# Designs tried in a protein design chat: VHH binders against b3qqe0. Part 48

Target 1, 332 residues: b3qqe0
Amino acid sequence: MKINLDRTSSGFCIGVQGTIHVAEEKLNQSGELYCLGDVVHNEVEVKRLEALGMETIDIPAFEELRDAEVLIRAHGEPPSTYETARRNNLAITDTTCPVVAKLQKTAKMLHQLGYQVIIYGKKIHPEVIGINGQCNDEGVVIKHPDLSDEAEIAPLDLGRKTALISQTTMDVPGFYELKKNLEKLFAEHGHRNPGTKSGEWMAVRDIDITSEKTGGRAMPELVYKDTICRQVSSRNGKLRDFALANDCIVFAAGRKSSNGQVLYSICKDANPHSYFIEDVDEIQPEWFVGENGKPVESVGICGATSTPMWLLEKVANYIGKTFGDDSGNPDA
Below, E stands for the ipSAE of ESMFold2; O stands for the ipSAE of OpenDDE; V2 stands for 0.75 times the mean of E and O plus 0.25 times the DockQ between their complexes.

## First folded at step 19 (VHH; framework vhh_8dlx_2)

Design y04 (at its last look DockQ between E and O 0.06; V2 from the best seeds 0.00; counts 0 for: pae O 9.1 > 2, placed apart)
Fold by ESMFold2, look of step 19:
Structure y04 (fold): chain B 332 residues (1-332), chain A 120 residues (1-120)
Amino acid sequence: as target 1 above (332 residues)
Amino acid sequence: EVQLVESGGGVVQPGRSLRLSCAASGFTFSEYTMHWVRQAPGKGLEWIGWIYRSGSTFYNPSLKSLVTISRDDSTNTLYLQMNSLRAEDTAIYYCARVHLKDFSEAFDYWGKGTLVTVSS
C-alpha cells in the first residue's frame, strides 16, 4: 500500500505560520503567553502550544484580565477587543494575518463610504466578527449563497448602496453564486447600477476604495470585491487532483476549522472514500480495505491551512506502521 | 497619493551592515502590516519579511539571522537592518504595503526600490 503525503498544499498558510512563529518566540523567551481564543482551529496544535506555556482564554476571562500581554491570533479581532485591551492596560501582540487586516480595513472604508456591507461568511467565525466590528456590527452576514435562509437576508435594505465582500476562507464558487443571486434580488427590487447591463454589480479595486481621489459619489451603487485568500484557492484544485489520484483519503484538520470543512468537502466530492480525522486515534482499519476485500493500493494524506505538517507526518507514519507491511517513505 | 520611498542603498563591502529606510505617506501607516521584498539581478521577487501593526515580525526563514525589520509609527518610517552582507544580497530592495496572497503575488503598493550592491 502506497502512502502519499501532500506536502505541497497541506499545512499552515503563511498567515498562520506567522502567528505560530510569534507565539513560539514569546513562549521560548518567557514560558508564558495568553492567547484570546484557540491560536488555530486545530486542538492538537493548541495542546502542543499550551504544553509550552500558552494559556488560551475566552472573552469573559479576557474582560477580567489586567496588566498582561495577549496574543491576537491570525483571524483578527473587532475594534471592541482593542478598546477592552486599552481599558484593562493589556499589551497586545497582534498577529492578525495581513490579508485579514487588509480585509478589515476594506470593510471599514466601505462602511465609511456609506455602503451596506454584505459579508459572505460564517456569522460566529472570529474573522467575520472582526470584519463586522469594522462595520459597527451593521454588516449583513450571509452563509448560504442561494439566499435560502430568510433570517440571513431579512436585515438587507434592498434600496441602499451595497458592497459584497467575503471571509477570506470561503469558497470561490459560492461567492460568485451569492453575487449572482444578490444581483437578481436587488434588480427585482428595482435597484441596479446606472448604465450597466443585466443589473451586474461592479468589481472594485483596493485603490478605488482607499484613494482620497475617489469619493463615495464616484463609486457605483452596487459593488463587490473578491476578498478570498488565493493561497486557499490554489489549494482547491490541487486538493481535488490529489483526492482523485488516491484510492482513499485521510484528511486531518480541526473540526472548528472553517477552511478545513471547505477543503474536506472538496475531497469528499472528488473521492467518496475520504475520511476526516483530528488525530490518529480516529483512523478505522476498514478504510484501507477495498470493495474486493483487498487492501487499497494508495492512501492520500492531506490537511487544512491550520493543520501542522508534523501532524500529517504522524498520520502517515501511523498508517504505514499499523496497516502496512511495507512502509515506504511518503511522497507527493 | 500613497507613496513609499526607499533609501539607504549603495555599495558595501561583504560582511558589513546596512540600514534601509522606507518613508510612507498618503495612508495611515500605523494601521498596516508592512513588508520588505528584494529582487536580485535577473531573478524574481524574494520576500524578506513583514512587521505586524503590533511591531512583531515574521521573516523568510533563510534570511532570519541576517535581517531585522522595525517601524516608527510617529515618523511613518519602515526600516530594514541587514547584517553580515554577502554578494548574494545584491538586489533592489522594496518596501510594500499589505496585499499578501503568497510570496509571489504583487503587493497593492510598493516603492521604486533602493539598490544595494555588495562587492569586494
Scores: ipSAE 0.426, ipTM 0.769, lowest interface PAE 2.5, mean pLDDT 85
Fold by OpenDDE, look of step 19:
Formats: structure tokens, C-alpha cells, sequence
Structure y04 (fold): chain B 332 residues (1-332), chain A 120 residues (1-120)
């Protein structure tokens, strides 16, 4: 039985890796660290860090905290968090992902330029909260790309210059579907970019506030920026290929991870012999027996973006020792 | 093999200037937007700015007055000029790349970083 560990499509993104690394360093130095919210949507990893001295706090606890150090996570925080920190004399260790930081800046700039900012994403997601905070919480958050949720679209001003951006972890097809539907909606109400018959929105690459203020090249009235992180989005195709390449898939992720659920669904669709676990104790011996009653030839180990690599390695090692022939070096 | 190698870091006194370099190899330099990012001790990542193939730049507003990014496509080198350095500018400085066709502006490769220490 060959055990294949997915090191390319699984594991923390660069942003989350940075957060975890900083957390570990701080914990090694001081033995204690406050973290605003869950550092990652993986309970096993959270527990590991808690065992090292990390204390996860919620917003109410954060508001009451004084004269302490607090870690800000990779998905970032709204401006109000920083204001509270200043007021309460909290030392902030800010591990906001550079991609998210840039996105926040983009949102802020668009808002400052007078754009209605539409955010493709989940309203309750910390990243979206942070992004919307840069828009003074005046952004319109849409999760359903078909515009089927009336509550989501109710706040839209169809006559206002508008910019579409996305939460970094959303799906690319959904974003462009949303774009098309918004284009249609605005066009039907007579709002179109000049020179465009179809009412297409224009891609924004560079936002130059100074240029706009000084009478330079004015930005189009209706614009979009694809702000989906490709490091995360490209994992879907790779993961599918990985699932197809193995007889059996063991997918490790947090049960509460939406990303984990989505990625698992991709694996399951590609390979019906895919199994979801949170930890090694959930692994079943019957998973590794083929339809012919013989052991499977290959087992793929993969996970979500929120699954730490050490956990995947642990799973791989466990399967190798427990069910594998002594000869399976996962590193071969 | 793709490589980004930062250099020019070291110990400098407050008020001084420093120029960092990032040597790129193993890819077509002109097909990427190049970024500078830094991480102060015990702090998270802070985005500094980017430069487009045309030479157009965009900076973190908090750092705009203190930094200048430039590139030399003939040598595949990215530069970060920092002026009037302060203690708070102490950090590891990284260069990173984003493909021009990647509209998400996702970083797909990072350098190992160079340490800048500003101390009296």
C-alpha cells in the first residue's frame, strides 16, 4: 500500500502560516498569548496552540482587556478593532495576510472615491467584516451570485458608481456569475459604463486616488476587481486530480470548516472512496479494503486550507504503521 | 528554479537611508508585479508596496513618504529605497511576486528575507 501525502494542495496558505509562526514564536518567548478569535478553523490546531499557552478571546472579552498583547489573525480586523486596542492600551501583533491587507486598502480606496462597494462573500466571516470595516460598514455583501436573496440586494443603489470585489476564499465561478448578474441588473436600470453596449463592468488593476483627484484618467463608473486568492482557489483542481490518482482518499479537516466541507465534496465527487476525518481516531480499517477484498494499492492523504501539515503527516504515519506494509515510506 | 534573493539588510542608525535589493532568477521578470513586505519582530506581515512592469508603483499609505520601489529588468532586480529610518522600521524585509495575469494578486513566491535593524 502506497501512501501519498498531498503537500501542494493541502495545508495552510502563506497568510495563515505566517500567523501560526508568529503565534508559536510568541508562545515560546512568553508562554502566553491572547488571540482574537480562532486562529484557524481547525480544532486540533487550536488545541495545540492552546496547550502552548494561547488564549482565544471573543469580541466582548477583547473590549474588556487592558494592557495586554493580542494577536490579530491572517484574515484581518476592521478599523474598530485597532481603535479599541489603542483605547485599552493593547499591544497588537498584526499577522494580517498581505493579500488581505492589500484588499482592505483597495476597499478603503474605492470607498473613498465614492464607490458603492459590493463584496462577494459571507457577511459573518471575519475577513469580510474587516473589509467592510474599511468601507465604514456601508458595503453590500452578497453571498448568492444569482441574486436570489432579496435581503442581500435590497441595499443596492443601482444608480451609484459601483465596485465589485471578493472575499479571498470565495469561488472564481461564483464571482464571475455575480459580476454578470450585476451587469445585467444595472444595465436593465439604465446604468452602464460609457461606450459599452452590453453594460460590461471594467476590470480595475491600479487604483490611483491622486490621479483621480488631480483630473487624471477617471476610473469607470462600474468596475470590478477579482480579489480571490489563487493560492486557495487553484487548490480545487489540484485536489480533484489528487483524488483521482489514488484508490482511497483520507481527507483531514475541521468539521466546522466550510472550506473543508467544500474541498471534501470535490474529493468525494472525484473519488467515491473519500473519507472525512478530524483526527486519526476516526480512521476505519474497512476504508483500505478494495471491492475485491484486497488491500487498496494507494491511499491519498489531503486536507483543507485550514488543516495543518503536521496533522496530515500524523495521519499518513498512522495509516502506514497501522494498515500499511512496513515498506511504505511516505517521503518516497 | 525560481529564486528571489533579498540583500542589503544590516544594522543602521536612525535617520539613515538604506537600499535593499531583490535578485530574481528562474522566471520571466517582466511578467510579474513585484512586491515588498516586511515583518517586524513579534509582529505580523506588513505590505509595503508593489511595482508594475511599466514602473508604476503603489505604496502603503503609511509608508509612502519613506519608501521608493524601483526595478531593473535588465538585471532582474527589485529595489527598495528607505529613507529616514526609525526604530519601528526594524524588520525582516521580503520580496514577493504576483503574475500579471493573476488578477487576484496572490503571492505565489517569496524570498527568504533580509533583516534590517535600526538602532542607535
Amino acid sequence: as target 1 above (332 residues)
Amino acid sequence: EVQLVESGGGVVQPGRSLRLSCAASGFTFSEYTMHWVRQAPGKGLEWIGWIYRSGSTFYNPSLKSLVTISRDDSTNTLYLQMNSLRAEDTAIYYCARVHLKDFSEAFDYWGKGTLVTVSS
Scores: ipSAE 0.011, ipTM 0.223, lowest interface PAE 9.1, mean pLDDT 88
ESMFold2 (binder alone), look of step 19: mean pLDDT 81; pTM 0.814

Design y05 (at its last look DockQ between E and O 0.01; V2 from the best seeds 0.00; counts 0 for: pae E 2.5 > 2, placed apart)
Fold by ESMFold2, look of step 19:
Structure y05 (fold): chain B 332 residues (1-332), chain A 120 residues (1-120)
Amino acid sequence: as target 1 above (332 residues)
Amino acid sequence: EVQLVESGGGVVQPGRSLRLSCAASGFTFSDYTMHWVRQAPGKGLEWIGWIYRSGSTFYNPSLKSLVTISRDDSTNTLYLQMNSLRAEDTAIYYCARVHLKGWSDSFDYWGKGTLVTVSS
């Protein structure tokens, strides 16, 4: 039985790796560190860091905290968090993912240029709170690409110059569905980019955004920037290919991880012999028996963006030791 | 206009140290995580590391003991200190605002690079 560990599309993205690294260094130096919110959506990893001296705090506790060191996790924070830190004499160790930090700056610049900013994302998610804080909390957050939620779209001013951006972890098809629906909505109310035949919004880059401030080029009235992180979004297709390439799949993630549930669904859709675990104690021997009663020929092991690679390696080692080829059936 | 200009490259003997600089203009430097990347002759890009706005650093594990990234927000300058240089470290070195891995765009702002040649 061949055991295939997915090292390319499972495990922490580079932004989370940076946060974990910095947290470990700080804990090695001082033995204590506050973290504003869960450092990662995986209880096994959070418990590991807590054993090193990390303490997870929420916003109310942060607001009361004085003269301490606080880690800002990869999701980032709004400007108000940094204002509170200054007032409370907190030493901020800021590990906002570079992709998220870039997105925050993009949102700020679009807002300063007078754009109504639409954020494809989940309103209560820390990343979106940070992005909208850059827009003075005036951004319009839309979660449903089909515009089915009237409350989400009610704040829209259909006559304003408008920019669409996204939370980095949203799905790419949903972003472009939202774009198309917004193009239709704005065009139906008479607002479209001057000189275009369709209601199409124009893609812009950071260099395009700064060009208007420098006098280089006029910016279109209706724009979008696909801010979805491809390290995360590219995993869907690769994970599907991985699931198809193995006889069965063992997927490791925290059950409360929404990213983990989405990725598991991709595995299950591609390979009905996919099984969800949080740790090795959930593994069942019957998963590794094929339809012919013989052991499966390959087992794929994968996980979410919040699953540490060491946990996936633990799973691989457990399966290898417990059900490996040295334990296979001899001739009858 | 956003500009990043690397300097400090040149020919250096194996085992010696070299400090590269990256002068930034056209944006608020202190608001950004800054990166170093290199490209050896005939090879792909290799990520060296980044420095957060807070001054904390994260390095490519294979280079961690050889490099130090620092920043001076008062002069808008990013630095790369390299020690114990080997011939393998011969490359064009770039500073950047975008990380090559995980971006939807390839390099939104990066310098022209500075060549480091490690030879006797």
Scores: ipSAE 0.433, ipTM 0.764, lowest interface PAE 2.5, mean pLDDT 86
Fold by OpenDDE, look of step 19:
Structure y05 (fold): chain B 332 residues (1-332), chain A 120 residues (1-120)
Amino acid sequence: as target 1 above (332 residues)
Amino acid sequence: EVQLVESGGGVVQPGRSLRLSCAASGFTFSDYTMHWVRQAPGKGLEWIGWIYRSGSTFYNPSLKSLVTISRDDSTNTLYLQMNSLRAEDTAIYYCARVHLKGWSDSFDYWGKGTLVTVSS
């Protein structure tokens, strides 16, 4: 029986992994570390880190904190957080995901160039708060790509040069749907990029933003940049492929995780021999027996975005030792 | 206090349709994404689908053709329409509210569930 561990489409994204890694290192060194907000939406992982000395603090607590070290999470923070840190003499360990950092820079630049910045995302999400902070909180956050939420679109200035960007963890189809609908909306109100019949917005990737400042090629009035993280956006497809590639799937996640439930459903749809667990004690021997009564040839281990890799490894090792032949290296 | 109360369950024959309701109270219903999940006897939770504030929906691929989720914000009610019911659809059905936390959403409140039994 071959055990395959999904290291690409399961577990924390690279950004979150980086945050956790830095947190662990700091905790090993000092034995204490403040973290602004939950490092990850996984109670087990949070508790683990707390046991190591991490203290999760909220914004009010952060505002009152003095002369301490504070970890900034992969989501990033708005400029105001850094200002507070400076004022309060806080040492910041910044683990903002590079993808998010780049996005923040992009948002800032667009805002500085006078664009109305539309952010496809969740308004209350820490990442979006950080991004919008780069726009002096003047960004327009839209979650519904069909523009059905009047409250979301109410602040839109249809005559203003406008840039569309996205929260990194949003869906690609939704982003492009939003783009299309915005194109229509603006065009109907007489706002179009010159030379375009249908009023298409132009990709920022095709335009040097710096050139605008230097007097080079002028940027179009209506632009978009696909700022969705491909690691996250491709996860569903990869997970499906992973599920198809194995005889049996063991999916590890929290039962209260909506993301976990959704991803599990994807696995189960692809492979009906998929099983959901929170821990190794839920694993059943009968899962690893094929229809012919023989042991399955392959077992895939995967999980949700909030599933720690150590848990997946634990599951893999448990299955290998308990049900596998001594020869199955999960890393092969 | 946040409350979710499912109703509409019962015994139905295979091939029939059933509409479940979830009455929400104690919070601004229109501001939340709502989910349906179910648990068959002796089985784990199965996610059915969700509905956004705008009415946009996403379904379990395995159930997409059989279910429709809708909402009425004026009455704070969530609905699950199920068609062509099969024996394997026998389960307790739950509505759940989702709260965004960190990188992912979590179910923060659940109803007590309503039992659906599909039998000839």
Scores: ipSAE 0.086, ipTM 0.643, lowest interface PAE 1.8, mean pLDDT 88
ESMFold2 (binder alone), look of step 19: mean pLDDT 81; pTM 0.813

## First folded at step 21 (VHH)

Design z01 (framework vhh_8dlx_2; at its last look DockQ between E and O 0.56; V2 from the best seeds 0.00; counts 0 for: pae O 13.1 > 2)
Fold by ESMFold2, look of step 21:
Structure z01 (fold): chain B 332 residues (1-332), chain A 120 residues (1-120)
Amino acid sequence: as target 1 above (332 residues)
Amino acid sequence: EVQLVESGGGVVQPGRSLRLSCAASGFTFSEYTMHWVRQAPGKGLEWIGWIYRSGSTFYNPSLKSLVTISRDDSTNTLYLQMNSLRAEDTAIYYCARDYLSGWSKGFDYWGKGTLVTVSS
């Protein structure tokens, strides 16, 4: 029986993995590390790192801290955080996810070019706070693509040149739904890119933005840039493919995780021999018996975006040791 | 205006080491996370690792301890040190700034690459 561990669609995104790695390296070297905010939105990992010497601090504590080293987590921070660090002589270990760091630069450049920046995202989310800080907090944050929340859209100036970007973890269909609804809303108020009868906004790239800043090609009044991280947005399809590729699936997540339940339903739809566990004590031997009464030839192990990889590895090791799998390869 | 120029490639014997350079211009190098990626013949892009603006590094787990990324902000230069080279390390090596799209061809700013051929 082969054991296949899903390392591509399960567990933390690559940006969070980078932050955890750097935190572990720093803790191994010094035994102490301050982290501004929870290093990851997972209590098990936060407690693990705190046991190694990490101290999670909040903004008030950060504002009082002097002459120390502080980790900036994968979500990033607004410019005001770095200014405080300079004033307080803090050494910043910046592990802002490269995708988020790039998005912050994009937002800053669009704002400097005079665009009203619309951010598809969740207003209180740390990533959005950091992005909007690049726009002097003047960005308009919209979470509902159908424009149904009047409080979200009330700040919009429909006559102003406007750029749409997204929090990196939003869904792709929602982003394009929002784009279409904004195109209609602006066009209904008489604002369209020159030369378009459809009122379409123009997709732009970094080279287009940089070119305008240096006096080159001017961008049109209404633009968008799809800033969604494809590692996150493509997970559903990859998880489905993984479920189809194995005889049975063991899916590990917390039962209260709504994202975990959604991802499990993808597995179950693709492979009816999918089984949900929180931990190894829920595993049943009959799951590994095929329709012909013979052992299944492969077992896929996967989990939610909130499931630590160490738990998935624990599950793989347990199945391998308990059911005598001499051909299993939890990493391959 | 953004330019990334890789150099230091060439033919190298198996088991040897090689240091690649990437000269950056047209942007404030010290403010950016920088990446190395490679493309072996007939394969897709493989992410090697990145270096944060703080100087900390994160590597592809399969290449960890075989490579070292460093940066010199005073000369706007990114480096890749590779050790114990094997034939499978034959590839075009690119430095990149920006957008990491899940280890794919999502980089907006990358160089033309430098070819490393590992052959006896």
Scores: ipSAE 0.483, ipTM 0.799, lowest interface PAE 1.8, mean pLDDT 86
Fold by OpenDDE, look of step 21:
Structure z01 (fold): chain B 332 residues (1-332), chain A 120 residues (1-120)
Amino acid sequence: as target 1 above (332 residues)
Amino acid sequence: EVQLVESGGGVVQPGRSLRLSCAASGFTFSEYTMHWVRQAPGKGLEWIGWIYRSGSTFYNPSLKSLVTISRDDSTNTLYLQMNSLRAEDTAIYYCARDYLSGWSKGFDYWGKGTLVTVSS
């Protein structure tokens, strides 16, 4: 039985890894660290860090906290969080993902330039909250690319210069679908300044933003920027391929992880012999027996973006020792 | 004009240490996350690590060489300290300014690079 560990499509993204790394370093130095919100949607990992001295606090607790060190997570925070920290004399360890930080800067810039900012994403997601905070909470968040949710599109001003950006972890097809539908919407119902080309949205990268500030070239009224992180967006296809490449899939993730459920579904669709676990104690020997009654030839170990790699390794090791050929089990 | 200029490369023996510098100009250095990347001969670009505006760092876990990234915002300089260099660390090393598109593709400006050759 060959055990294959997915190190490419599973595990923390680089942003989250950075957060965890910094947390560990701080904890090793001081033995205590506050974290604003769950550092990751994996209970096993959270507990590990808590055992090292990390204390997870919520927004109310954060508001009352004084003279302490607080870790800001990879998804970032709105400006209000930093203001509170300043007011309360909190030392901030900021581990905002560089991609997210740049996105926030872009959002702020677009907002300052007078654009209505549309954010493809989830309104309640911390990343979107942070991004929208850079827009004075005036951004329009759209989750449904088909524009089927009237409540989402109700705030749209179709006569206003508008910029489309995305939450970093959204799907690329959905973003461009949204773009296409917005193009249609604004072309049909938008009232723009005379002489402006209505219809097509121009990529921000193709625009000299500095020229706008200097009064040289006017920016287009409709702009978009694909701000989706490709590291995360490419994982779905890779996981599917991984699932197809193995006889059996053991998928490790937090039970409460929405991302985990989605990714698991992808695995299961590709390979019906996919099994969901939170930890090694959930592993069943029957999973590793093929339809012919013989041991499976290959087991793939994978997980969600919130699954730490050490846990996946633990799972792989456990399976190898317990069910592998080297397990010395004479009855195998 | 945004400029990034790497320096400090050269030929070094295995086991030695080397410190690379990147001089930044033409933008507010302190407001940007900076990256180090490298390209070995015949290989693709490999991300080394980033340093955030706050000074927080994260490194590629796959790297065997001990690396430390630091920055001096007062001099607009990015540093890469490499210890215990090996032959496989031979590459052109680039500093890059962060942009929106992921850790491997999210760079809008690059330096010309500095060559590091590790050989006995």
Scores: ipSAE 0.006, ipTM 0.215, lowest interface PAE 13.1, mean pLDDT 87
ESMFold2 (binder alone), look of step 21: mean pLDDT 82; pTM 0.826

Design z02 (framework vhh_8dlx_2; at its last look DockQ between E and O 0.07; V2 from the best seeds 0.00; counts 0 for: pae O 13.3 > 2, placed apart)
Fold by OpenDDE, look of step 21:
Structure z02 (fold): chain B 332 residues (1-332), chain A 120 residues (1-120)
Amino acid sequence: as target 1 above (332 residues)
Amino acid sequence: EVQLVESGGGVVQPGRSLRLSCAASGFTFSEYTMHWVRQAPGKGLEWIGWIYRSGSTFYNPSLKSLVTISRDDSTNTLYLQMNSLRAEDTAIYYCARDYLSGWKSGYDYWGKGTLVTVSS
């Protein structure tokens, strides 16, 4: 029985990994650290960090906190969070993902240049809250790329120069669908200044934005920037392939993780011999027996974006030791 | 005084490998996370990766080149191994010290950088 551990499409993204490791180092130094919000949607990981001295706090608790160190998570925070920190004399350990930080900067610049900023994303998501904060909370958040939600599109000014960006964890097809539908909407109902190419949204590069700010080349009235993180967006396809490549899949994630459920469903759709676990104690010997009554040839171990790699490794090791042939294949 | 000095840059052909070094002085090197960043001509700073005190590494997922960051605490040296270099890898490469403040705000000292030019 070969055990294959998915190290590419499972586990924390690089941003979250960074957050966790910074937290660990801080905790090793000081023995205590506040975290604004849940660091990850995995209870096992949260408990581990809490055992190291991490305390998760909510916004009300954060507002009352004084003279302490607080970890900002990978998805970032709006400017108001930093203002509160300053006011309350809080030391901020900012682990905002570089991709998100760049996105925030882009949003801010576009807003400062007078663009209406459309954010493809979830309005209540912390990342979107942070991005929209850079736009003085004047951004238009759209979740439905088909523009079917009237409440989402109601705030749109179709005569205003407009920029489309995305939450980093959104799907690429949805973003471009949204772009297409916005193109149609603005072409049909928008009033543009004479002499401007109406209809098509043009891609904006960082250099273009900077040039405009410095009085260089004028930017188009309708612009878009694909700000989707490819590391995250490509995971679904990779996970499907991984599920197809193994006889049996053991999927580890938090039971309360919505992302975990979605990704598990992908695995199960691709491979009906996929099983969901939160920890190793849920593993059943019967999973590793094929339809012919013989042991399966391969077991794939994978998980959600909120599943720590050490847990996946633990699962892999457990299966290898418990159900594997003593042939010590170190390639787990 | 904290000092970081990068070396090992130069002109290299596409497909080749290059190893950069960063000599650290003026602080207890083993107690700090270290970063590599680069700046291509006309572009902003791009984060490459970091190495923690423990030796754990993280890399920018957008990197097309194969990179490995390592450290030797006995010599206070940080390394960046780059393989299969491409023209787009042309940049000034910097080492930076992290004071454990996160992705952006945690950089307190930088070297002067070393230029890597990938050209046929």
Scores: ipSAE 0.000, ipTM 0.203, lowest interface PAE 13.3, mean pLDDT 87
Fold by ESMFold2, look of step 21:
Structure z02 (fold): chain B 332 residues (1-332), chain A 120 residues (1-120)
Amino acid sequence: as target 1 above (332 residues)
Amino acid sequence: EVQLVESGGGVVQPGRSLRLSCAASGFTFSEYTMHWVRQAPGKGLEWIGWIYRSGSTFYNPSLKSLVTISRDDSTNTLYLQMNSLRAEDTAIYYCARDYLSGWKSGYDYWGKGTLVTVSS
C-alpha cells in the first residue's frame, strides 16, 4: 500500500501562519496569552498552543476580562470587540489576516455609501460576523446561492442600491450563481416597480469605492466585488486531481474550519472513499479495504489550509506503521 | 488621495545596513496592516513581510533574520531595516497597504518604490 502525502494543497495558508507565529512568539515571551475563540479551526493545534500557555476564551469571558493580553485571530473581529477591549484595558494583539482586514474595510465603505451589503457566506462564521459588524450588523448574509432559503432573503430590500461581496473562503462558482440569481430577483422587482434599482450588476474595485467616498465619480447602484481568496480556488483543482489519483483519501482538518469543510467536499465529490478525521484515533481499518474486499493500493493524505503539516505527517506515519508495508524502504 | 512614498534607497556597500521609510497619507494609517515587497532586476515580486496594526510582524521565512519591519503611527511612517546587505538584495523596494497577491497590480495602493543597489 502506497502512502501519498499532499504537500502542495495542504497546510496553513500564509494568513494563518502569521497568526500562529505571533501566538508562539508571545507565548515564548510571557508564557500566557488569551485568544478570543479558537486560534485556528483545528482542535489538535489549539491544544498544542494551550500546552504552551494559551487560554481560549469566549465572548462572555472576554467581556469580564480586565488588564490582560488578548490575541485577535486571523478571522478578525467586529468593531464591538475593540470597544470592549478599550473599556477593559486589554492589550490587543491583532493578527487579522490582511485579506480579511481589507474586506472589512471594503464592507465598511460600501455601508457608509448607503449600499445594502449582501455577504455570500456562513452567518455564524467568525469572518462573516466581523465583516457584518462593519455594516452595523445590517448586512444580508446568504449561504445558498440558489436563493432557496426564504429566511436568508427575507431581509433584502429590493429597492435599495446594493453591493454583493463574499466571505474569503467561499466557492467561486457559488458566488457567480448567487450574483446571477440576485440579478434576476432585482430585475423582476424592477419590472413590477418602475423607478427602483434593477438590471445587471457591475464589478467594482476598492479604488472605485474610494473614488466615490472622496467625491470622485459615482459608482453604479448595483455592484459586486469578488472577494474570494484565489489561493483556495487555485488549489481546488489540484486537490481534486490528488483525490482522483488515490484509492482512498484521509482528510485531516478541524470540523469547525469553513475552509476544511469546503476542501473535504471536493475530495468526497471526486473520490467517494474519502474520510474526514481530526486525528489518528478516528481512523478505521475498514477504510483501507476496497469495494471488492481487496486491500487498497494507495492512500492519499491531505488537509485544509488550517491543518498543520506535522499532523499530516503523523497521520501518514500511523497509517504506514499500522496498515502499510512501506517499512522496508531505506529512503522512507 | 491615498499616497505612499518610499525613501532611503541608494547605492550601498555589501555588508552594510540600510533603513527605508514609507510616508503614508490620505487614509487612517494606524488601522492598516502594512507590507514591504521588492523586485530585483528581471525578477518577479518577492514579499518581504508585513506588520499588523498591533505592531507584530511576520516575515518571508527566507528573509526573517535579515529584515525588521516597524511602524510609527504618530507620524504615519512605515520602516524597513535591512542588515548585512548582499548583492542579491539589489531591488526596487515598495511599501503597500494591502495583502500581497504575488503581483504588483493586485494591490490597491502602493508607492512608486525606492531603488537599493548593493555594490562595491
Scores: ipSAE 0.402, ipTM 0.764, lowest interface PAE 2.9, mean pLDDT 85
ESMFold2 (binder alone), look of step 21: mean pLDDT 82; pTM 0.822

